VH-VL binders against Integrator complex subunit 8-like protein. Designs and how they scored, part 37

Target 1, 198 residues: Integrator complex subunit 8-like protein, of Dictyostelium discoideum (Social amoeba) (q54vk3)
Amino acid sequence: MNKIFGVKIDSQQKKRQQSNKNLTVFNNGRYLIYIGDIHFDRKFHREALRYYLLGCGLETAFYSDPVKTSVTNSKYLTFLSRRIFDCFYFLRAPMQAIVVSQFFGNLNQTCLVSFKIIQEEYYQLDTNYFQYIWELPLLEILLTTFTKQKDLKKIYLINQIISNPIINENNHPDIRKNFIKNTKHNFWKAISSNYLLQ
Key: E = the ipSAE of ESMFold2; O = the ipSAE of OpenDDE; V2 = 0.75 times the mean of E and O plus 0.25 times the DockQ between their complexes.

## First folded at step 17 (VH-VL; framework fv_refanezumab)

Design x4 (from w4 with heavy chain M106F, light chain N34D; at its last look DockQ between E and O 0.75; V2 from the best seeds 0.77)
Fold by ESMFold2, look of step 17:
Structure x4 (fold): chain C 198 residues (1-198), chain A 119 residues (1-119), chain B 112 residues (1-112)
Amino acid sequence: as target 1 above (198 residues)
Amino acid sequence: QVQLVQSGSELKKPGASVKVSCKASGYTFTKYGMNWVRQAPGQGLEWMGWINTYRGYPTYADDFTGRFVFSLDTSVSTAYLQISSLKAEDTAVYYCAKLEWGDYGFDVWGQGTLVTVSS
Amino acid sequence: DIVMTQSPDSLAVSLGERATINCKSSQSVLYSDDNKNYLAWYQQKPGQPPKLLIYWASTRESGVPDRFSGSGSGTDFTLTISSLQAEDVAVYYCQQYYSWPTFGQGTKLEIK
C-alpha cells in the first residue's frame, strides 16, 4: 500500500499519479520549495535559495503576473523569510539579507539583526538593493552608519529614499500596504533574476 | 527659474544670535537638500553641513556642531541657519546651496548673507 | 578631512592664451564602485556666489563655455581654460565631494 500525502492509492491511480508526479517535480512550485528545504537543512544555502526562487518563480510566471506574485508572496515567500535570510547571510549577501529581515513581521527583530549586519558589513552592502528598504528605522541605521564613515555617495542614496513621500511611515495604511507589496514584488523579481541566472 | 534668495546683511554684537533665511523657488523644495557654506572675508569656502528638506535631518561638519542650527519652514520653501553666541570670528558671508542627492556638485547658490559681528 | 591644495595661488595669463590650474587631494577621490572622480570646479567673481563649472572631474555643467575643461584622476586634477577671455578673471576653487565636502584654497586668475 502506497501513501502519497495521506491518500491510499490503487494501482490505476498510482500509475496516473506516478506520471503526473514525475512531470510535476520540475513544474510545481510547492515541490520545488520542499526541495529547497531539503538543501537548506543540509546547509546547501545557494541550492536552497535557487529552489525557493524557482518554485515561487513558477507560481508567478517569473513575476510577470502581479496577481500571482501577490498570492505567492502571501502564500510562500513571507513564511520562508527566515530561511531565505539565512541563505543570503551565509552566501555573503548582507544587503539582501537586510532586505529580507523586513519580512519577519517584527520590526524590533528586523532592526536588531540588521544593525549587527550593518555594523559588521557596511563596506560590502550592495547599493542596488537600498531601494527595497521600506522601514524608516532601518534606513536611519544605514544613514547613521554611513554618516559616521563620511561616505557621501551612500549618504546621498539614503537621502534620496527617505525624501520620497511614498515611504512616509505616517501614510494611510492602504497606501503603505500597497507600497510594501509593490516593493516586495520588485525585490523578488530582482533577486530571482540575479540568483537564477549564473 | 531655479533660485535661492537669502535674507539681507546682519550686524550683530558678540553674544547675540542671528537667523539667516534662504527661500527656494522654481523647484520642488523637499526633493533636494540644502547646503550651508561659509566664506570669511578674503578667505576660501567652508562647507558647514546640510539639511534634508523633507525629513528635517541636519548633518553638520565637524567644526560646526554646537552653536549652528539648521532648520526649515517647508510651507514657504525656506531653510534657516541660526548661529547662537556670536563671536567675532563668525563674521563671514553665509551661502545656501541646493543639494543634489545625485552627486552633481553644488549647482544653485543663494546670493550670500553677510553677517558682521563687532563690538 | 580630505585636504584640497591648489597651485598656483595666483596666476596671470594673456588674453587668448591657455590657463592651467592644478588641484591635489590628500587622498583619492575616485570612488571604486562607479569609477568616478568626485571632484568639482567653481568660479567665483567678486561679490558673487561660486558658480559650478565642472563636476566628476571632467563633466562640464550646462551653459559653461567649451573653453573650460577638467582632467585628472585620483589625487591630481587640472582645470584648463583653452583661450582666456576677459570675463574669466575670477577666483577658481576645486572641491571634492567624495567625503564631507572640502574646497581648495582658491586660485586667483588675472589678465597679464
Scores: ipSAE 0.695, ipTM 0.871, lowest interface PAE 1.3, mean pLDDT 88
Fold by OpenDDE, look of step 17:
Structure x4 (fold): chain C 198 residues (1-198), chain A 119 residues (1-119), chain B 112 residues (1-112)
Amino acid sequence: as target 1 above (198 residues)
Amino acid sequence: QVQLVQSGSELKKPGASVKVSCKASGYTFTKYGMNWVRQAPGQGLEWMGWINTYRGYPTYADDFTGRFVFSLDTSVSTAYLQISSLKAEDTAVYYCAKLEWGDYGFDVWGQGTLVTVSS
Amino acid sequence: DIVMTQSPDSLAVSLGERATINCKSSQSVLYSDDNKNYLAWYQQKPGQPPKLLIYWASTRESGVPDRFSGSGSGTDFTLTISSLQAEDVAVYYCQQYYSWPTFGQGTKLEIK
C-alpha cells in the first residue's frame, strides 16, 4: 500500500514542482514587466524596453509555442506590445514601432498609428524590419507612400513581400497562421539580439 | 528558356485604341513584375511603368497616366498594354521587360511591338 | 526625375581600340545604406531590344564578354570596351534605378 502512495506523491510533487516552476517563471516575468513600467514612467525608455523584452523572452522561453493563442497570452502580449511600441517611438525607431503595432489586436488601430508614423518619419524607416510585416493593409500603406516618394529600393522590397504567396489572405488558415507565428518569433529574436546584447 | 513574346505590329488611326500583349514563358509569371518601355523612332528609351503580376497593382510614370492601362491575364502568363485615344506622337516601339524585385536591371525583354498612328 | 546625360552622342573607334562612353546623373545614385550605385548599361542593336550589360555600375551580366567594364560612383560613370569588336556596333544606354527608371539619350558606337 505504501509504495503506490509514494509514486502518487512523487508524481504530485513533480506536478507541483513543475507548477511552482511555472509560477516562479511567470512571477519573474511579471516582476520584470513591473520594473519596466517603473523605468517607463521615469522616461528611461531604453531601460524600460530591455526589461519588457526580458519579460517577453521569459514568457516565450517558457512556452514552447510563444504564439499559442491562449487568451491570457494574447492579453499579455497586447499590453506589452503597446508599451514596447511607445519605447521604440521615443527611441526614434519608427519601423520597429510599426512592426510591434501589429500586436495590438486591432487592425484599424495598427493602420492608423502606422500611417501617421510612415508619413512623418519616412526617411528613418529601417528596411531590415520590412520582412516582419504580415498585415496586407500595412504593406499597402507602405507601398503607396514609397511610390509617392519614388523610392525604388523600398518599393521593390515591399513588392517582394507582397508577392509572397504565403501572405495571401486566400490561403488555408493554417498556412497563414504558421507564417505569422514564425515571423513573430523571428522578430522577437531579432529585437532581443539588437537591444539586449548591446 | 526565359522568354517574352509580344504581339505583332499595329497600324491605327488617330483616336483609335490599341492593345499590345506580352506573353511570358520559362519562369513563374506571378513571381516577377512587368515593365513597359517606349521608344519613339530614332529616339531613346522611356520607362512607362510596371505592373505587379501577383497583385495586379499598376504603377505609371507621370507622363503615362490616363490613356495608358496595364492589365494581366495570369491564366496565360500574359501582360497587356492598352493605349486609348491614340495620337500621332504615340507612334513608337513598345517593349515589355521582366522586373525582378530583388535584382536590378532589365535582364529579359520582349522583341518589341511597333505601333504606328497615321491618318 | 533624375536626368541621365551621356557623352559623346556618337563615337567612332577603330577595331581593336578602346571605346569609352561617359554617363552623368543629375543627382547621386549611390545608396548610403548598402553603398551601391543603382546604375545599369545596355546595348541595343538595330531592330532589337536593349540587352543588359552591366548592373550596380560595375557588375557584368552573365554571358557578357570581359572586354566590357563599368566604373564610377555617385554621379559620374563610364562604360569601357577594352578592344572593340565588329559585333559591338550598337547604341549604348545608361540607366539609373535609384528612383523612377530613366535612361541616357544613348551613344552611337561605330567602327572608324
Scores: ipSAE 0.847, ipTM 0.933, lowest interface PAE 0.6, mean pLDDT 90
ESMFold2 (binder alone), look of step 17: mean pLDDT 91; pTM 0.921

Design x5 (from w4 with light chain N34D Q95H; at its last look DockQ between E and O 0.67; V2 from the best seeds 0.76)
Fold by ESMFold2, look of step 17:
Structure x5 (fold): chain C 198 residues (1-198), chain A 119 residues (1-119), chain B 112 residues (1-112)
Amino acid sequence: as target 1 above (198 residues)
Amino acid sequence: QVQLVQSGSELKKPGASVKVSCKASGYTFTKYGMNWVRQAPGQGLEWMGWINTYRGYPTYADDFTGRFVFSLDTSVSTAYLQISSLKAEDTAVYYCAKLEWGDYGMDVWGQGTLVTVSS
Amino acid sequence: DIVMTQSPDSLAVSLGERATINCKSSQSVLYSDDNKNYLAWYQQKPGQPPKLLIYWASTRESGVPDRFSGSGSGTDFTLTISSLQAEDVAVYYCHQYYSWPTFGQGTKLEIK
């Protein structure tokens, strides 16, 4: 609990936090997301990210159905996508930011923002997160960029991904929807593991 | 049994074109890429590029971005190399080699196709 | 492009003796993320395609006799045949796949 209350907030924000604790003892995840917003507004991006991830995790902690857990995590990541994107960008985690850009709900925006990041940061992108790209245009931007750099290992990794039939943009909508849902959930698990212990 | 079988030798005049085939068997064609490698008479090996067999995306080495075209017919698990406007300098053996999208090198090669360009 | 330079260009070795072929790359082929050297060795006999012998600088391909060994790191690599057999007469190529693949110029190995 000490890391949750380690940041000073004004009295009105304290009252909202205390009211949320008293009213939502058994649904504390929304309260943690609210604390995340407070840290975000103060430019404390690492703490904001930790509270967002912890809040999402707590909201699903009592679900026994993996499908409900996956759907709930996807909704929170979509709702928070712009803020989580900014957290990763300012934390110098550009590949994670690129993955989160796919949650914006506008492929043109996703490609525009991610193209700029890729052109500026291609040499630092964490390849462990390439598997979480489900939009073919992003994979093609990566492939073009690494081809210009003649980085064979990264070119091969992207080719492995785009050669998988599950990512085919012409698959039946149910197959594609399920793939995206599972990929979103696996990404959430990966960033939770990497960032909640820091 | 993984195998690449290429088309037979070709004798061509300068200015003509040629299309070399490479038929794959014993593995899922679209799971792996296809390299093309050239060897001029008495010379070493020169990588020409590859094609992604699922997407059909070719990548050409810098020296091969012009008259050389990689293509596919996935219905018969076959990759093609087309060379247009043939020059005497194109006389070589052309190999296809299976491209593992991993770290292993080229373990499966076709038998090679000799293309001779002579007046 | 990464230039691969082999030495010697030609080598004659008596049966049962050790043959050593060197390969130098113009830049490191060691990938820091996985600490692997992206370097392979190929054997080519007349009228045949190249045959993969060694990858990752030192790992023998399946079915390759244990008299073939690879060593080195970064920019300097060596192929060693510990006890030359008559069937080993061939041209040997080093090959990097760190970047756009390139081959050495080849080393012709002959029986003395």
Scores: ipSAE 0.723, ipTM 0.878, lowest interface PAE 1.0, mean pLDDT 87
Fold by OpenDDE, look of step 17:
Structure x5 (fold): chain C 198 residues (1-198), chain A 119 residues (1-119), chain B 112 residues (1-112)
Amino acid sequence: as target 1 above (198 residues)
Amino acid sequence: QVQLVQSGSELKKPGASVKVSCKASGYTFTKYGMNWVRQAPGQGLEWMGWINTYRGYPTYADDFTGRFVFSLDTSVSTAYLQISSLKAEDTAVYYCAKLEWGDYGMDVWGQGTLVTVSS
Amino acid sequence: DIVMTQSPDSLAVSLGERATINCKSSQSVLYSDDNKNYLAWYQQKPGQPPKLLIYWASTRESGVPDRFSGSGSGTDFTLTISSLQAEDVAVYYCHQYYSWPTFGQGTKLEIK
């Protein structure tokens, strides 16, 4: 009788410990985001961004698939993406902001805010972040703007991206999903490296 | 071997239309864009524009808007240049040239198509 | 648009001698981000399409003989043929792709 109770208790304790570890990590991530909000309200956008990225990193590190569309995770990410967007905007990092706008969960909203930024700040868009655009409408807006400005380098870069078969909306949903997942991961890694380590 | 083969010479009257073809072989047609370049007799080279062969998006130089149309048939790896309402000044050799988005030189050219516009 | 001006318009050089063609752009074709000159050189023989010789101002295209070299930066560029051969008789064009693509007017190279 005792051995069956011991294995059940151990499995429940391990599940509780794992649940508690997940709760502790979740609590730590939320705490970091809260600190980010405090900095944001004080107009310390660089500090706010750091805490938002740390908070996001903790949440994504524990979730093997940060893109797993749990409705709860999507709302949380949408809110956080808006704050991160604002931070990049105020830090005069418009291309990073445009990339982050893709996380808003509303393509129309993404296009509207990005269109404005692109029209106003096309000359200072960091080309290193073009690779993290997966929404075709954004690529088209960029292409149109750079064409108008006769900036061949940027036109060519966008044409390279837009000609990638993986970005084609007619692809099998799984191919596109995987591409977007990887692109998101790479973007967050790049941003973390650039803003947390410096 | 990577090559571009263009259609043969054309003789047209003013006001007529002409369609020049450029068939690609030896590479993935949709991976690379296509440039069009004009050369009037005894004159230099003039860039006309390009087409994105994957999306079908044309871009025209300022002097080549309206009467000039770039098009594609991807099933046969062919790009087309159509000129409508032909004028005597349109008399020239027209070249297609492969456009690499990462390598900026035009490394492969068609043999050229002479279009003569005469009354 | 960027205007490309070549000099001279025509050049006669003896076999085995050095040929030099200059090209000037109306504005700099040097990109600050990558420190590259967006300039190419083409060779065109009679009845043939242009052939790419040099890109990025100084990089030879594959299969181009070593006697061809490109130099310069910003607004001033030079194509040099160290030892002129009979097969080098052609019209040469500089080309910028920094902005809307434009070509020089061409330089006709002949044997003296």
Scores: ipSAE 0.847, ipTM 0.932, lowest interface PAE 0.5, mean pLDDT 90
ESMFold2 (binder alone), look of step 17: mean pLDDT 92; pTM 0.931

Design x6 (from w4 with heavy chain K31R, light chain N34D; at its last fold request DockQ between E and O 0.74; V2 from the best seeds 0.79)
Fold by ESMFold2, fold request of step 23:
Structure x6 (fold): chain C 198 residues (1-198), chain A 119 residues (1-119), chain B 112 residues (1-112)
Amino acid sequence: as target 1 above (198 residues)
Amino acid sequence: QVQLVQSGSELKKPGASVKVSCKASGYTFTRYGMNWVRQAPGQGLEWMGWINTYRGYPTYADDFTGRFVFSLDTSVSTAYLQISSLKAEDTAVYYCAKLEWGDYGMDVWGQGTLVTVSS
Amino acid sequence: DIVMTQSPDSLAVSLGERATINCKSSQSVLYSDDNKNYLAWYQQKPGQPPKLLIYWASTRESGVPDRFSGSGSGTDFTLTISSLQAEDVAVYYCQQYYSWPTFGQGTKLEIK
């Protein structure tokens, strides 16, 4: 997979890319994201993830600035979501991959990839990340799966989530959009804390 | 102040239907599930299933799929148990119990409803 | 389903003495993720609904007297009443909530 770095670079993009090579790793968040792509292309998924998170962290003051976090999400994290999903999948972090699949912007694709992961990995899903699921169809897939397993603790956790009025799919669009935005921000904070400290 | 109040005793013939009500008060009805538990005369306790009161999603124990239906009226904070095609073996006290989604036992129970099925 | 077996089926104990009720599950009710035993104890007096005494095997529900205690782990559990009172005459049930909830058959406790 060589389509992002080694292809489609014109002379103006090359000049900007070369200017960024003169910067230190820690003073340019955009440069760190670029280094993340290099590691990703080499299949170094943990290093790629760390550079993505550090780069986006620097752009957002480590998610302390809601406006910059929303801008960074639109500019970088949404487009990186497929790569970050792959990083979690190959790092054997299936629940984190399921959460990231919600960033794809296509519910059918989200449900397709997540259903496969849930059927294969349900016994290893980290329940600390259940709180970051905002798509009811994903919660229903989880609920059906754990009901077949008669895993009462996980069934209770899902029921607790789907019973919360804030996640109601029929809420006013402004309320729902704000809930999703805050959940995204909290997820990136949690992931950055977990994966940048290692 | 949290309480569950069930409908009164029922005497029914085999083949009939019965609908037991369980009215909740003193808490936010849709934040907690509702269990149904059966106790035949002189016997122990048997969990029948629950219903998610916010979504209306019922879950039935294996032996209670079919003739047993859980339902809700959230406008009056009430859960219902309907039993169709009643049999003599359905004679029991039926309890509702508040379901905490947070890994606890059943802390609040209704007073029970005796359903007697006799020819 | 997880089968819960209590012993004894019936127990007579003198006032002020210790009563011990055992409960065994057909498989472990210890959840490895949080290291908690998903087991509860209930008291049921004639004509009344069950009353929750203990959850997580050993945690006393609020308002339950200190004389009630629970212990055990995995598959073997015990309810102990340290100094039996007259009002403790009841049937006692253990219940697992690791999977689809199931109850023991009950233990009838009487004052001798």
Scores: ipSAE 0.749, ipTM 0.892, lowest interface PAE 0.9, mean pLDDT 88
Fold by OpenDDE, fold request of step 23:
Structure x6 (fold): chain C 198 residues (1-198), chain A 119 residues (1-119), chain B 112 residues (1-112)
Amino acid sequence: as target 1 above (198 residues)
Amino acid sequence: QVQLVQSGSELKKPGASVKVSCKASGYTFTRYGMNWVRQAPGQGLEWMGWINTYRGYPTYADDFTGRFVFSLDTSVSTAYLQISSLKAEDTAVYYCAKLEWGDYGMDVWGQGTLVTVSS
Amino acid sequence: DIVMTQSPDSLAVSLGERATINCKSSQSVLYSDDNKNYLAWYQQKPGQPPKLLIYWASTRESGVPDRFSGSGSGTDFTLTISSLQAEDVAVYYCQQYYSWPTFGQGTKLEIK
């Protein structure tokens, strides 16, 4: 009789340990994002950004395919991208904000917001982040703006990007998807290096 | 070998139109832009504008808007300059020059096309 | 637009002697981000298109003889031919590509 109770207790303890492991999977990423929200609400944008980046890094590590559009993940990323966007904006990093706006999930909104920023802040846009633009309309807005300013260096940089066949919207969906995925990863890596290590 | 070959000399009357061609060879045409430069007889060089050969986006210098049109035929790696409503002052040699987006100067030029506008 | 002014307009130099052409820009063509001068020099012989000699103010184009050198920064630039050769008779142009490309008026180099 005692052996059957011992196996049941062991199974319940294993279930509790598995449930506690599942409960202790406090998705460290979600917790960090929550802390980021607290800082954001307190207008500590730099700290908020750090926690958001850390949280995103952990979440992407758990999700083998950041592009796996679980509807929930996409919605979450959309909200988070808006917060990160705001952080960059308040930190006077407008080009980073423009890049992040591509995560809004609505190209029209992305273009509208970016257009405003570009028109107002074109003189302080960090060109190092041009490479992380995958939406052609954004590149065109930038091109138009810098053409008006006759800034040849920036015009050339943008033309170099838009002349790359990989950015063509008519590419096979898999090619496009892979390009965007890689660009996103490179962007997050770059900003993490710049904002987490400093 | 990388080269640009332009169309032959043109003699036109005022008010006419001319279309100058610039055929590229020896490189990927759509990877590089194309500049257009004008040189009036005995005068210096004047940048007219460029065209993005991949997207087909033209950019014109301020003095070359309206009557000047850049166009492409990518199937034959050719850029075109069209000038409408020709004037005597349009008499010049027109050059195409390869545009390197890396800002390394204009390293490859066409041989030039003389356009003469005379009554 | 950036105005490029060359001096002199014409220069006569003896064979084997040094030729110096100056170019001044109305504003700096030095880009702060990369610390490069967006300036080029071209040689144009009669009936020929311009030939690129120097870019980034001091970098010699491939195939250009060593006697050609570019120097300067900001607004003042110089093209130097250390020992003038007969084949160097041409018109020389400076060009900035910091903004809309503009050329100097040209300097005619002749043999004295």
Scores: ipSAE 0.855, ipTM 0.937, lowest interface PAE 0.5, mean pLDDT 90
ESMFold2, look of step 17: ipSAE 0.745; ipTM 0.889
ESMFold2 (binder alone), look of step 17: mean pLDDT 92; pTM 0.929
OpenDDE, look of step 17: ipSAE 0.840; ipTM 0.926
ESMFold2, look of step 22: ipSAE 0.720; ipTM 0.876
ESMFold2 (binder alone), look of step 22: mean pLDDT 92; pTM 0.930
OpenDDE, look of step 22: ipSAE 0.847; ipTM 0.931
ESMFold2, fold request of step 23: ipSAE 0.720, 0.720; ipTM 0.881, 0.877
ESMFold2 (binder alone), fold request of step 23: mean pLDDT 92, 91, 91; pTM 0.930, 0.920, 0.925
OpenDDE, fold request of step 23: ipSAE 0.842, 0.837; ipTM 0.928, 0.925

Design x7 (from w4 with heavy chain G102S, light chain N34D; at its last look DockQ between E and O 0.66; V2 from the best seeds 0.75)
Fold by ESMFold2, look of step 17:
Structure x7 (fold): chain C 198 residues (1-198), chain A 119 residues (1-119), chain B 112 residues (1-112)
Amino acid sequence: as target 1 above (198 residues)
Amino acid sequence: QVQLVQSGSELKKPGASVKVSCKASGYTFTKYGMNWVRQAPGQGLEWMGWINTYRGYPTYADDFTGRFVFSLDTSVSTAYLQISSLKAEDTAVYYCAKLEWSDYGMDVWGQGTLVTVSS
Amino acid sequence: DIVMTQSPDSLAVSLGERATINCKSSQSVLYSDDNKNYLAWYQQKPGQPPKLLIYWASTRESGVPDRFSGSGSGTDFTLTISSLQAEDVAVYYCQQYYSWPTFGQGTKLEIK
């Protein structure tokens, strides 16, 4: 995959440089997000997701720069959240979709869409992504569901998470804001590594 | 050191209530859950459920949904088991046991509280 | 609702000899994701609470003598005491924690 993008990008960039010395760089991150939208409109969810992640990755040094990541999250990723949610849902990545639902900015909406996914897909939720849930009501939905199924391993994992003081609803608002910010950054870094490196 | 100390034995009449306490010391109370386990005279061990000590969320085994209530007082690192409408069949030793969310073993147990229900 | 069945119900063994206690679960307690058997062994002496001996089928808890060992996988498990001591007289329980925890009926170990 690195050879594919490297050769394609280098080839296109070299061709345009040969044609016009003042041509703009083809691999602009915003341009890649636009390509993602085209693929999304055609129902090509895997390609849409990869272009969204690559575009935002270029803007953030692949989520290694916290300031650029915060700016990119506010400017692009939060507003793309519904489309990225749909990409994960149709790609059979329901836990990642549940994480992204938290970006919708409406807790009732987050819980509504995620409750449906949890009821339908509880048996295949990837526990590696449980750490990225910052909304207590969503953790409670997960806990209730796994308790009904008597899935002790997942019940204990959720109990360990909800027992962490950092997620406490009574914390100072700045502590919660910073936790959510860092959790968002770590999530995007993880899914970019997973879905672009492959 | 790490230990759980339970309240003393209880003699009760049918229809009464009892509240068994389990005081933890030597560890961070809210980091671990608390199991409750019953042992009727001459019988084996029966898991009753647990409580999440940080959130206060109880989980009950199927046969213990009703008259059995788990609760906490985190200011004194204490878990409670309350049994209402006592029946003769509730006569048993009741144990609390520390619940490790990552290891799943019950590594620390209280000494047990005998509850006797007799007229 | 995993039923745990121990055998024998009671066992008499001479001091210094080997004691073997078996435990069978009604379904596998081997979790495929981590390849661990969610099975523990407890010792209970009269008038005392149970004491954790072994978890994950074969991992000895801190402070438990080397003479105690656990083995087995899936549905069949064994607790072995390699050289019985007088202080080992107790009831032994196996317990699964794959689902809602359940215990075996117990095995009473006595000196012959």
Scores: ipSAE 0.708, ipTM 0.866, lowest interface PAE 1.1, mean pLDDT 87
Fold by OpenDDE, look of step 17:
Structure x7 (fold): chain C 198 residues (1-198), chain A 119 residues (1-119), chain B 112 residues (1-112)
Amino acid sequence: as target 1 above (198 residues)
Amino acid sequence: QVQLVQSGSELKKPGASVKVSCKASGYTFTKYGMNWVRQAPGQGLEWMGWINTYRGYPTYADDFTGRFVFSLDTSVSTAYLQISSLKAEDTAVYYCAKLEWSDYGMDVWGQGTLVTVSS
Amino acid sequence: DIVMTQSPDSLAVSLGERATINCKSSQSVLYSDDNKNYLAWYQQKPGQPPKLLIYWASTRESGVPDRFSGSGSGTDFTLTISSLQAEDVAVYYCQQYYSWPTFGQGTKLEIK
């Protein structure tokens, strides 16, 4: 009787320890976001961004699938995306802000804010981040703007992206989902590398 | 072999319309755009515009808006140039040329289509 | 639009001699971010379409003979044929693709 209770207790203790570790990591992530908020309110946007990225990284690092559509993760990412968007905007990183706007969970809002940024800050758009755009309407806005400016390099880059079959909205939902998942992951890695290591 | 084959020469009256075809082979048609270039007799080369073959988005040079229309039939890997309300000044050889989105120029050209507009 | 101007309009060179064609752009076609010149050279023989020779100002297209070379940066570019061959008789065009593609007026190369 005692050996069966010991294995059950050990499995429950391991589950509790794993649950506690997950709770501790979650608590640490929330704490980092809180510190980010303090910096943000003080208009220290670079520091705020670092803490937001660290908080996001902890949340994503502990999840084998950082983009798993848990409602909780989506809400968390939506909130963080707004703050991170603002940070990039104030840091004069408009293309990064445009990419982050895709996390708002509202395509109309994404297009409206991005349209404004694209029109006002065309000359500051970093082409290295074009690869992280997955929303077709956003790509079309970029294409239209760059066409008006007759900037062939940027036009070609957008056309290369928009001509990728994987971006097609008529694709099987799983193909698009996987593509977006990977693109999101790669984006967060890239910005973490660029802003946390510098 | 990668190649572009255009339709034959055309003789038209002023005010008529013409449709030139450009059939692609040897590569994935929708992966690359298509340029159109005009060359009047004894003159230089003039870029007219391009079409995104995947999305069907045309872009026209400023001097080639209105009467010029780019279109596609992807089922047969063919691009089309239609010119309406033809004028004598439209007399030229029209070329299609493969558009690489990687920025190293036009590497494959059609043989050209002569369009003559005469009363 | 960027205006491309070639010089000379016509050139006669003896077989085996060096041929040099110049091309000037009205504004720089050098992109600062990748440090590349968005310039190409084309060869057009009578009754044929243009053929790509050089892209990125100095990179030879596959199958182009070594005697053809491109040089220059910013607004001034040069196409050189080190030893002219009979088959090189043609009209040569420079083209920029920094903005809406524009071509030079062409240079007619003949054998002297």
Scores: ipSAE 0.845, ipTM 0.929, lowest interface PAE 0.6, mean pLDDT 90
ESMFold2 (binder alone), look of step 17: mean pLDDT 92; pTM 0.928

